# VH-VL binders against q96il0, part 9

Target 1, 167 residues: q96il0
Amino acid sequence: APERGAERRDTAPSGVSRFCPPRKSCHDWIGPPDKYSNLRPVHFYIPENESPLEQKLRKLRQETQEWNQQFWANQNLTFSKEKEEFIHSRLKTKGLGLRTESGQKATLNAEEMADFYKEFLSKNFQKHMYYNRDWYKRNFAITFFMGKVALERIWNKLKQKQKKRSN

## First folded at step 9 (VH-VL)

Design A85
Fold by OpenDDE, look of step 11:
Structure A85 (fold): chain C 167 residues (1-167), chain A 120 residues (1-120), chain B 108 residues (1-108)
Amino acid sequence: as target 1 above (167 residues)
Amino acid sequence: QIQLVQSGAEVKKPGASVKVSCKASGYTFTDYYISWVRQAPGQGLEWMGWISAYEGYTNYAQKLQGRVTMTTDTSTSTAYMELRSLRSDDTAVYYCARDQSYLPKGHDYWGQGTLVTVSS
Amino acid sequence: QAVLTQPPSVSVSPGQTASITCSGDKLGDKFAYWYQQKPGQSPVLVMYEDSERPSGIPERFSASNSGNTATLTISGTQAMDEADYYCQAWRSSTYYVVFGGGTKLTVL
């Protein structure tokens, strides 16, 4: 059994987006791309009178975002690491140094890199399948709760109109 | 039926190491994370860390960094937790628990627990 | 994320409603989970994602969240509900799991 080395997840501090929206924001804010995942974080608005359904929806959206951030941060890290190892290994096999005569980082040609990409995709195929499955499940749940919240808001508006007509 | 079956009770001396196993059944082992939680006698639950069964990624509680190692064997659907440099205050029941997805969600299934006693 | 705080004990008469609170910094941003533990047994998940009930858990168990406080409610409390109850959440920055200190529910 290959000793799957306990790769210490350098817990890249999950991007506490240093981006703090203005305290008085009445809408969702989109931050700059995270340095690890390259995904733009969303800061969700919290209404003063947030309903339980609205809170649940917000929590689901937040959790899904964090899930996506974590997944892609890890994938990008793994990709970068394996790419570097592949390049180093291939250069070594060719008897080439890690740096050119000009002092630049030695690179492989497009054909050699194509082999890396093919292998990487093949190796991570199952992981991507699991990701896609979970992505659909999460988005389905979010969409479902969006519908519920929409209905709740409509109902509350109708009740308010009825009270105004009765007075 | 989903089950987590842990190894039997252990008695260890201070400075020794203990390795507890947790065999999972009734579900796809690689689709979930495994968390380890301990409970000292008469005390509350203390989270120790989690491991991804598929990727092998680990996250350990800061208090246990350097002393704990979590591993999985996908061929046998078994998770392992090793705790080194045992002390008297490590005396506890140790639980494995299933955790859903890439995030540390709630633990829906638990092992029966493994008592580890550290005594001189 | 701060430590989750629970009352150390709650007492209730049979048939009455028991309420156990769990308070923590930013708990309003995260889902709360609840566990029941009887003496000599493993913890059992009784509520998940603030207010969802697992299959096999009685309907008398419910949970809610208001701000940074989660509440487990047991309506029509029975003698069999006497146990330790723990709330749980996780920290976004570290992905650590955090448990409350636990609450001993006594049915008088």
Scores: ipSAE 0.647, ipTM 0.856, lowest interface PAE 0.9, mean pLDDT 90

Design A87
Fold by OpenDDE, look of step 11:
Structure A87 (fold): chain C 167 residues (1-167), chain A 120 residues (1-120), chain B 108 residues (1-108)
Amino acid sequence: as target 1 above (167 residues)
Amino acid sequence: QIQLVQSGAEVKKPGASVKVSCKASGYTFTDYYISWVRQAPGQGLEWMGWISAYEGFTNYAQKLQGRVTMTTDTSTSTAYMELRSLRSDDTAVYYCARDQTYLPRGHDYWGQGTLVTVSS
Amino acid sequence: QAVLTQPPSVSVSPGQTASITCSGDKLGDKFAYWYQQKPGQSPVLVMYEDSERPSGIPERFSASNSGNTATLTISGTQAMDEADYYCQAWRSSTAYVVFGGGTKLTVL
């Protein structure tokens, strides 16, 4: 019985961009596109006097970003793997090699690839629906906390003005 | 109701392997990650690794690299954890736990635990 | 590995407030989770995302964060709250899950 080679299950790409902004940054930084997700990471500024609400908002934004990075990194990896497998299987079925006579990677035509895209989208449809649902929930929560932080900042400004008038 | 049901207790000799199963029910299995956590007698919780149920991506604790393998069977909604080259210090209760979607975050549901005893 | 640090034990009288701290590097950047474990039982999630309470967890349980320290607070502590409590977070760089050392809460 041929030893079915233990298919090296690829470790999940740690989709965390290693982008580190300068230590003295006083604003949010946008990094280059991540190599796996193709999403641009944002490094959020941490104020010296960050309130608990501001911290929670920052954590929610950061977590949502990481969630998105991980989702798209996984999707892109899965897409690439399945695409390659599809191409290989189809070429094999046609009795074609993986390389052309010129040494280039053999490719399928647009019509054949259309079948792959249709199948891939169909297979991942439910996953995308859940993603979209969760994306809206997360963004709603972020927006809600943005409102709370805005109100807190207004209130703190008013208190400071009152204290200055009383002195 | 969401449940994680693990396989029964195991007794193994040093150098042997153990495979623990975790059957999930009450939710869409492929939407979540499964983490494995162990607890030696009288000790704290130790995270072993996680697996994505849908893609089968894995991430193992550095201490267990090369000895642990996590797998899933989506048709049966079952996760598996295999630990090889068992030692006496691997004696512990092993837990499977459900993580949040797409990220290994908090564990909202836990299995009942599986005692693995390694004795000469 | 950055370790979450908890006090090994906390003792309170019935009806008093118990506070369990969890400190770790960059814990201020990540959500903390809290688990209760009674002897011979599986851990139970009691707090998530620093201060959110799962359904079925009593209102006497609350959590907060300040900088790199998370705190679990149990108001009006009852005998049934005697257990081991663990904090947990995850690392973005490695996607590792990290537990605290655990705190034994004793109700005297």
Scores: ipSAE 0.594, ipTM 0.840, lowest interface PAE 1.0, mean pLDDT 89

Design A91
Fold by OpenDDE, second read of step 10:
Structure A91 (fold): chain C 167 residues (1-167), chain A 120 residues (1-120), chain B 108 residues (1-108)
Amino acid sequence: as target 1 above (167 residues)
Amino acid sequence: QIQLVQSGAEVKKPGASVKVSCKASGYTFTDYYISWVRQAPGQGLEWMGWISAYEGYTNYAQKLQGRVTMTTDTSTSTAYMELRSLRSDDTAVYYCARDQSYLPKGHDYWGQGTLVTVSS
Amino acid sequence: QAVLTQPPSVSVSPGQTASITCSGDKLGDKFAYWYQQKPGQSPVLVMYEDSERPSGIPERFSASNSGNTATLTISGTQAMDEADYYCQAWSSRTAYVVFGGGTKLTVL
C-alpha cells in the first residue's frame, strides 16, 4: 500500500520578527526584513508616561504591522507553493523530470512562468482587493488617532504653560 | 444576520474521534478566520485553534497538536473540527467563533455550541 | 503560553459599579477583549480593543487598560448582568488566543 505522504499541513508562519531593540531606546526601531513576509518590522517606543490615547495608537500601529506581516507571510508561502506545483505540473506534462541531466533543478521558460503569474494574480485578485480595503481602513484609523494624540499633546503643553504663568 | 450554526451533540467512547461542523451565514465566509473554543463543564474557555477560511492555514493549541484537525469547505461556508483519540477530559461544549480577518484577535460571533461527551 | 489572570468571583449590589480585572504579561502591548457568558449560552463579545463597545451592548459597560491590566467596568449593575466574564488577548508571537480564567459576577 503506497504510504500516503503526510500532507505537510503548512502551518501559518508565526511571522513575528524576533527583532529586539536595545532596552534603553527612546525611539522606534526598524528591524531587518522578516524571512517570511520580507517586511521590515518596527519596534515601537513606549514612553514612560504613555497616555491612553498614545497607548491605543501604539497598539493600532502594532496590530496593523502584525496584520501586514501575517498577510504577506501567508501570501508568500502560498505563492511559493503554487509556483512549485505549477512548475512540477508543467514539467510532468512535458515529460521532463524535476532535475536536469546535470542534476540542477529543472525550470520553466519565462513565457510559461508569465502564465503562472497571470493566473496567480487573477486567482488572488479578490484577496488583494480585500487586503487593500482593510489596509485603508486601518491606516485611516491610525491617522485619526495620530491626530487625537497630537491635539492631546498640544493641550497638555498649553496647560503646563498656564500653570507656570500662574506661579 | 450573521450566524454560526453547529452540528448536534455527540456521545463518543474513549479513543474515538468526533467531527463537529459549523455552518456560517450572513457574511463572506472566506474573509474571516474561524476559531474553535471548548469549555469543559464548570470550567473556563479554552482556545483550541484557528483556521483561515480562504487559505486553509491552521494554528492549533500546543496541547492539542496531533489530535485536532480543522478544515473548511468554502462551497458550503462550513468549518469542521475533528478531535481524535478522545479522552474523558475532552468532554466539553465546543464552540466555533468568527475571528477578525488575517489576525485571530477576537471573536465577534459564536456558534450555539456542541456538547461532546466522552464516556466509557 | 501567556496567562491572563482574573479574580474568580466579584459580587456587587444592584445599582453599584462592578469592576473585573484581567492581568497578563505584556497585556499593555495587546488589545483586550471581554466576553459575557450566561449559564447555558454562548459567550457574547461585550468589549473589544480595550475600550470599544459592540452594537447592542449597553453603555453601562466600559473597559480600560492600564499597563498590563485590563478592567471591565459595569456601572449601575443590573440583575441581568450576572454572568461569567472572560478576558481574552492574542499572542503575536505564537498567534495563539488566550482566555482568562473567568470571573463570576454575582449581583446581590
Scores: ipSAE 0.472, ipTM 0.803, lowest interface PAE 1.2, mean pLDDT 89

Design A92
Fold by OpenDDE, look of step 11:
Structure A92 (fold): chain C 167 residues (1-167), chain A 120 residues (1-120), chain B 108 residues (1-108)
Amino acid sequence: as target 1 above (167 residues)
Amino acid sequence: QIQLVQSGAEVKKPGASVKVSCKASGYTFTDYYISWVRQAPGQGLEWMGWISAYEGYTNYAQKLQGRVTMTTDTSTSTAYMELRSLRSDDTAVYYCARDQSYLPKGHDYWGQGTLVTVSS
Amino acid sequence: QAVLTQPPSVSVSPGQTASITCSGDKLGDKFAYWYQQKPGQSPVLVMYEDSERPSGIPERFSASNSGNTATLTISGTQAMDEADYYCQAWSSSRAYVVFGGGTKLTVL
């Protein structure tokens, strides 16, 4: 029985952007695109007097961003691997090497690659549906908490104005 | 109802390997990650690693790198954890737990635990 | 690795409020999760995302976060609440999970 080579299950790409914003930034900072997800990370500003509600909102936004980064990092990795396997398989079937006579990486034509894209999209359709569903749920929650924070800020401003009128 | 059912207790000698199974039911297995957590007698919880049920990606605790392997069988909705080169300090109850997809958040459902005893 | 620090034990009289703290340098950025574990049983999630309560968990359980400290609060503590409690968080840098050392709650 051929020893089924232990398929080296790749570790999940750690999608942590090494981008560190300046320590004294008083604003949200947008980093360069992550090398795995191709998404730009946002570093959220932390106010000195952050309310519990503001902290929860910030955590939700950060978690949603990390979720999105991880999803796309994994998808891009999977896509790249399956694309390479597809190309190798098709070249082998054609009796072609992985390199041209000029030493360049052998590629498939646009028509052959169209089959790959169609198959890849079909295979990952359900995963993308779940992603979209969860994306909407998360953004809805964030929007809801944004509203709460806005109301809290208005209320705090009104209280401060009343206190200034009473003195 | 969501359930995680683990394999029975194991007794092993030092240097041996153990493989624990965790069968999931009551939810879509491929939508979630499975984490493994162990607890030595009278000690706290120690996270061992997680596996994505869909992609099969893994992340192991640094302390267990090279000795632990996590796998899944999507056809049977079963997760597996293999620990090699067993030592006396590996004596623990081993738990599988469900974690949310793509992020190792909290563990909302747990297996009943599997006692692994390593003795000479 | 991130470390979560809990007091090893907390004692409370029946009907009083128990508070269990969990401190970590990353808890200001990440959600805390709380687990109850009774002797010979699996851990049970009692609080998630700092302050959310799972279905089936009594309303006497609440949680809050202030800066880098998460707190589990049990109001009107009952004898049945005697257990070990663990806080948990995760790190985005390596996508790893970290547990606190655990707190033994004794109801006197």
Scores: ipSAE 0.514, ipTM 0.816, lowest interface PAE 1.2, mean pLDDT 89

Design A93
Fold by OpenDDE, look of step 11:
Structure A93 (fold): chain C 167 residues (1-167), chain A 120 residues (1-120), chain B 108 residues (1-108)
Amino acid sequence: as target 1 above (167 residues)
Amino acid sequence: QIQLVQSGAEVKKPGASVKVSCKASGYTFTDYYISWVRQAPGQGLEWMGRISAYEGYTNYAQKLQGRVTMTTDTSTSTAYMELRSLRSDDTAVYYCARDQSYLPKGHDYWGQGTLVTVSS
Amino acid sequence: QAVLTQPPSVSVSPGQTASITCSGDKLGDKFAYWYQQKPGQSPVLVMYEDSERPSGIPERFSASNSGNTATLTISGTQAMDEADYYCQAWRSSTAYVVFGGGTKLTVL
């Protein structure tokens, strides 16, 4: 029985953008697109007197961003892998090599690739549905906490004004 | 009800390998990750690694890289953890736990644990 | 060395409030999770995302974060709350899960 070669299961790309904003930044920074997800990371500013509610909001936003980065990094990796396997399989079936006579990477025509895209989308349809659901859930939560933080800030400003009038 | 049921206790010699199984039920297995955590006698919790039940992507603790392999069987909703080149300090209770997301978040469900004893 | 630091033990009298701290670098950037473990049992999630309580966990359990320190608070501590408690977070750079060293809570 041929030893089924232990297929090197690709390690999940650690999708942490190495982009570091300047240390003295007083605002949010947008980094370049991540090489795996193609999403631009946001580095959130941390105020010196961050409230617990502001911290929770920041953590939620950061986590949601990291979730999104990880999802798309994985999807892009899976897509690239399956695409390559599909191309190789089809070329093999046609009795064609992986390289043309000119030494270029052999490719499939647009019609053959359309079949791949259709199959890939069909296979991953449920995964995308769950992604969309979770995306909305997370964004609603973020919006809710943004509202809470806004109210907290208004209340704190009102208290400060009252204290200044009483002195 | 969500359950993680692990294989029974193992006794191994130094240099041997052990493979522990974790059968999941009561939820969609492929929607979650499985983490493995060990606990030596009288010691704290040590994270070993995690695996995606759907994609099979793995992330191992640096200390165990090269000695640990995690796998899943989606047809049986079972996760496996293999630890090779066993040493006496690998004597521990090994837990599988459900990880809630693509990110290594909290573990809401745990297996009952599997005692692995490494003795000469 | 555990990246998250907990006190090795905390003692409290019945009915009093117990507080267990967990400190770590950049813990203010990540959600903390808390687990209870009784002798011979598997860990049980008692708090998630800094301050959220799973269903079935008593209301006497609460948690908060301040800066890089997470705190688990047990109000009206009961004898049944005697256990080891572990905090947990994760590192974005490596996607590693990290546990605290654990705290033994004794109810005197």
Scores: ipSAE 0.605, ipTM 0.832, lowest interface PAE 0.9, mean pLDDT 90

Design A94
Fold by OpenDDE, look of step 11:
Structure A94 (fold): chain C 167 residues (1-167), chain A 120 residues (1-120), chain B 108 residues (1-108)
Amino acid sequence: as target 1 above (167 residues)
Amino acid sequence: QIQLVQSGAEVKKPGASVKVSCKASGYTFTDYYISWVRQAPGQGLEWMGWISAYEGYTRYAQKLQGRVTMTTDTSTSTAYMELRSLRSDDTAVYYCARDQSYLPKGHDYWGQGTLVTVSS
Amino acid sequence: QAVLTQPPSVSVSPGQTASITCSGDKLGDKFAYWYQQKPGQSPVLVMYEDSERPSGIPERFSASNSGNTATLTISGTQAMDEADYYCQAWRSSTAYVVFGGGTKLTVL
């Protein structure tokens, strides 16, 4: 029985952006595109008097961002691996080497690559559907909590105005 | 109903390996991560690692790196955890757990646990 | 590895309110999860995302977060609530799961 080589299952890329904003930041910061996901991370500002609702909103936004980063990092990695495998397999089938006579990486033509893209999209269609569903769910939750925080802020402003009128 | 059913209790000698299975049902197996958590007798919960059921990506606790391997079989909706070079301090109940989403953030469903006893 | 810190034990009388704390570095940036474990049983998720309750968990269970401290609160504590409780968080930098040391709740 051929020893099925223990395919070194790659560890998931840590989607954590190493972007660190200045310590004295009083606003949200947008970092450069992440090398794996190609998404720009946002560092959320933490106010000194953050309410529990504001904290929950921030956590939801942060988690959703991390979810997106991880999803796209994984998708890009999978895409790159499968693309490379596809190219190698097709070149081998054609009796071509991985490198041209000029020493460049051998590539497939646009028509051959179109087959790869169709197959890849078909294979990952369900995953994308689930992603979209969860994306809407998460954004709905975030929007809901944004509304709650807005109401809380209005209420707090009104209370402060009443206290100033009573003094 | 969502269920995680684990393999039965194991008794092993020091230096041996153990492989525990976790069969998932009642949900789409490939949509979630599976985490493994162990608990030594009278001790707290210790996270061992997680695996993505779809991509097969893994993350292991630093303490167990090199000794633990997690795998999945999507055709049978089964997760596996292999622990090698067993020691007496590996005696524990081992749990598989489903993570709540695409991130291993929390565990909403747990297996019944598998007792692994390491004795000379 | 940054450890979540819990008190080893909490004791309450029936009908009183029990509070279990969980403190950890950067817990203010991440959601806390809470698990109940009775002797000889698997852990059960009782609270998620700091303050959300799974279906089937009694309303007497609640959770809150303040800064880097999460708190599980059990109002009107019953004898059936006697168990070990664990907090848990996820670290984005390492993608590790971290558990607290656990708290034994005794109902006297």
Scores: ipSAE 0.390, ipTM 0.789, lowest interface PAE 1.7, mean pLDDT 89

Design A95
Fold by OpenDDE, second read of step 10:
Structure A95 (fold): chain C 167 residues (1-167), chain A 120 residues (1-120), chain B 108 residues (1-108)
Amino acid sequence: as target 1 above (167 residues)
Amino acid sequence: QIQLVQSGAEVKKPGASVKVSCKASGYTFTDYYISWVRQAPGQGLEWMGYISAYEGYTNYAQKLQGRVTMTTDTSTSTAYMELRSLRSDDTAVYYCARDQSYLPKGHDYWGQGTLVTVSS
Amino acid sequence: QAVLTQPPSVSVSPGQTASITCSGDKLGDKFAYWYQQKPGQSPVLVMYEDSERPSGIPERFSASNSGNTATLTISGTQAMDEADYYCQAWRSSTAYVVFGGGTKLTVL
């Protein structure tokens, strides 16, 4: 009995975009879309005098970005794999080869593919719900810390103005 | 109360395989990742990998690639770690731990540990 | 693998402040986590996300991050705080979890 080779579940490589902004950048940079997630990575600027709150905000943003990158990289990989399997299965059922007589990759019609998309969405519905839930939680946290940082900056500016008036 | 309960101690010969279980309770199992961490006698903590309880996504430490398999059974809220081709240096206490989110974060809950002894 | 570096041991007298450092490349870009492990026991999370304290952890435990160094601070150290302490982070490139080598805290 041929040893069914353990299907290497191709884990999407943790494709942190190798996008490196210029070293002297004083602002956030947006990279090209990642090849796996298709999401554009953001390289966050680090101020010289970054406060603990600013650092926490930056880390939360970075973590959320990486979370999104990983989710969609995996989702896209799963989609591509399942799509290919679906196509192969349907072609086989039709008695068709994987290649046409012209040597081109055999394809399914739009109606057949619509069935795949419906099934895929149905199958992954709960996963997407969890994703959305976590997405909101993360963004809420980020927004909260953005507010804190904003208040801190205002307070620091007020203190500086008071010191200048007293001198 | 959140608990992770692991299977009992194992004694194995070199070249054998071991499968450790980790039963989770007190929370929604599918909402979290499970990490596996081992600790050789008198040594530090070594991360082995993690698995998503819902999606089944896995990430294994490079050192253990090809020898380790992590799985979950959502019906029983149980995580499994199988380590193959055991060596003497695989002798360790193996821990399952709960992780949050799709990224490896801190481990807020740990199993009691499973001692795996590999001896000739 | 990025190595988190900890001192192998730290000694303090009761009531003094203990400080355990954890240094690693790009640790300033990631959250640090800290674990306490007593002999024969499982690790316990004592600090998360650089400076957050889980419920049930005493207020004498605190943590900070400066640059690529995370620091666990135990104020008013007690005999019960004698344990091994591990820092932990993860690498974005591989999504691997990385532990420090551990620090044995002795209360003299």
Scores: ipSAE 0.507, ipTM 0.807, lowest interface PAE 1.2, mean pLDDT 89

Design A96
Fold by OpenDDE, second read of step 10:
Structure A96 (fold): chain C 167 residues (1-167), chain A 120 residues (1-120), chain B 108 residues (1-108)
Amino acid sequence: as target 1 above (167 residues)
Amino acid sequence: QIQLVQSGAEVKKPGASVKVSCKASGYTFTDYYISWVRQAPGQGLEWMGWITAYEGYTNYAQKLQGRVTMTTDTSTSTAYMELRSLRSDDTAVYYCARDQSYLPKGHDYWGQGTLVTVSS
Amino acid sequence: QAVLTQPPSVSVSPGQTASITCSGDKLGDKFAYWYQQKPGQSPVLVMYEDSERPSGIPERFSASNSGNTATLTISGTQAMDEADYYCQAWRSSTAYVVFGGGTKLTVL
């Protein structure tokens, strides 16, 4: 009985970059591209007197980043998996092995791969549409809170100036 | 209306396996994660893991690794959770819950729960 | 032990304000979620993203976050608010969901 190969259930890549900025940083840091998503993570600076609005904005930015990291990590994994399956399927159909006579990994030509890319994009079109929709929603929210934080900062500066004039 | 409907109560012996289903309706199933959470009698909520409904990618709690398998059927909008090598301490109500898309950050909709009793 | 720490119980008189705290490492970097669970029922989301209220949740429910502590506040507590309350967060390093130990709210 052929041993049913244990389908390696691909665990979702934990897309959290282990990038740690210097402890004494007073600004946002950009890390190297994540190995799964290929996106550069941003480590957001936390001010000592962070307001609730500033905290909310920071959390929204961080969550949106994590959302992007996770999405693209999953997409890249899916792409790689489906690409490999496509290549193997096509090679098998051609009666070709997975390795050349030289022991190199057998590859398909550019035309055959173009078919894969078209099919992949078609198949994932709806997913990408949803991603784009959510991307806009998230960024709109971030922008909105950026405005709120800006107003808060202006107000606080005005109050401080009034207090200094009264003393 | 968004609903998660789970399978009925199960009684199992130690060492057996149980598979609980969770049928989703009222939303686009493939756009969300499904988490599984259990609650032992008189105890708190324990997260078991999540699955991406579309891709089937999973992340299991460390305590349950090797014993739990989560799957989805996109054609029927149904999530499944299988727990193997059951023990008495696995006696609990098991919940499926919808997570927000692409991040398992929170659970906005819950199933009604499935009682799994493990008894000798 | 739950990674998020909650008091095991809170008691309040009707009409008074109940406060339930949830403390955890790096909770200030993540959104907190709150769930209400009544006996024999599924948990219900009552607060999300630290301070946002889902549709259908009464205005007497509010939440705040200060540092690594999230607080659920119920103003004008009613008998119907008697339930177990759980805080929840998400860990980016492992992508794990973490619940607090739960707080039993009793309305005396």
Scores: ipSAE 0.567, ipTM 0.839, lowest interface PAE 1.2, mean pLDDT 90

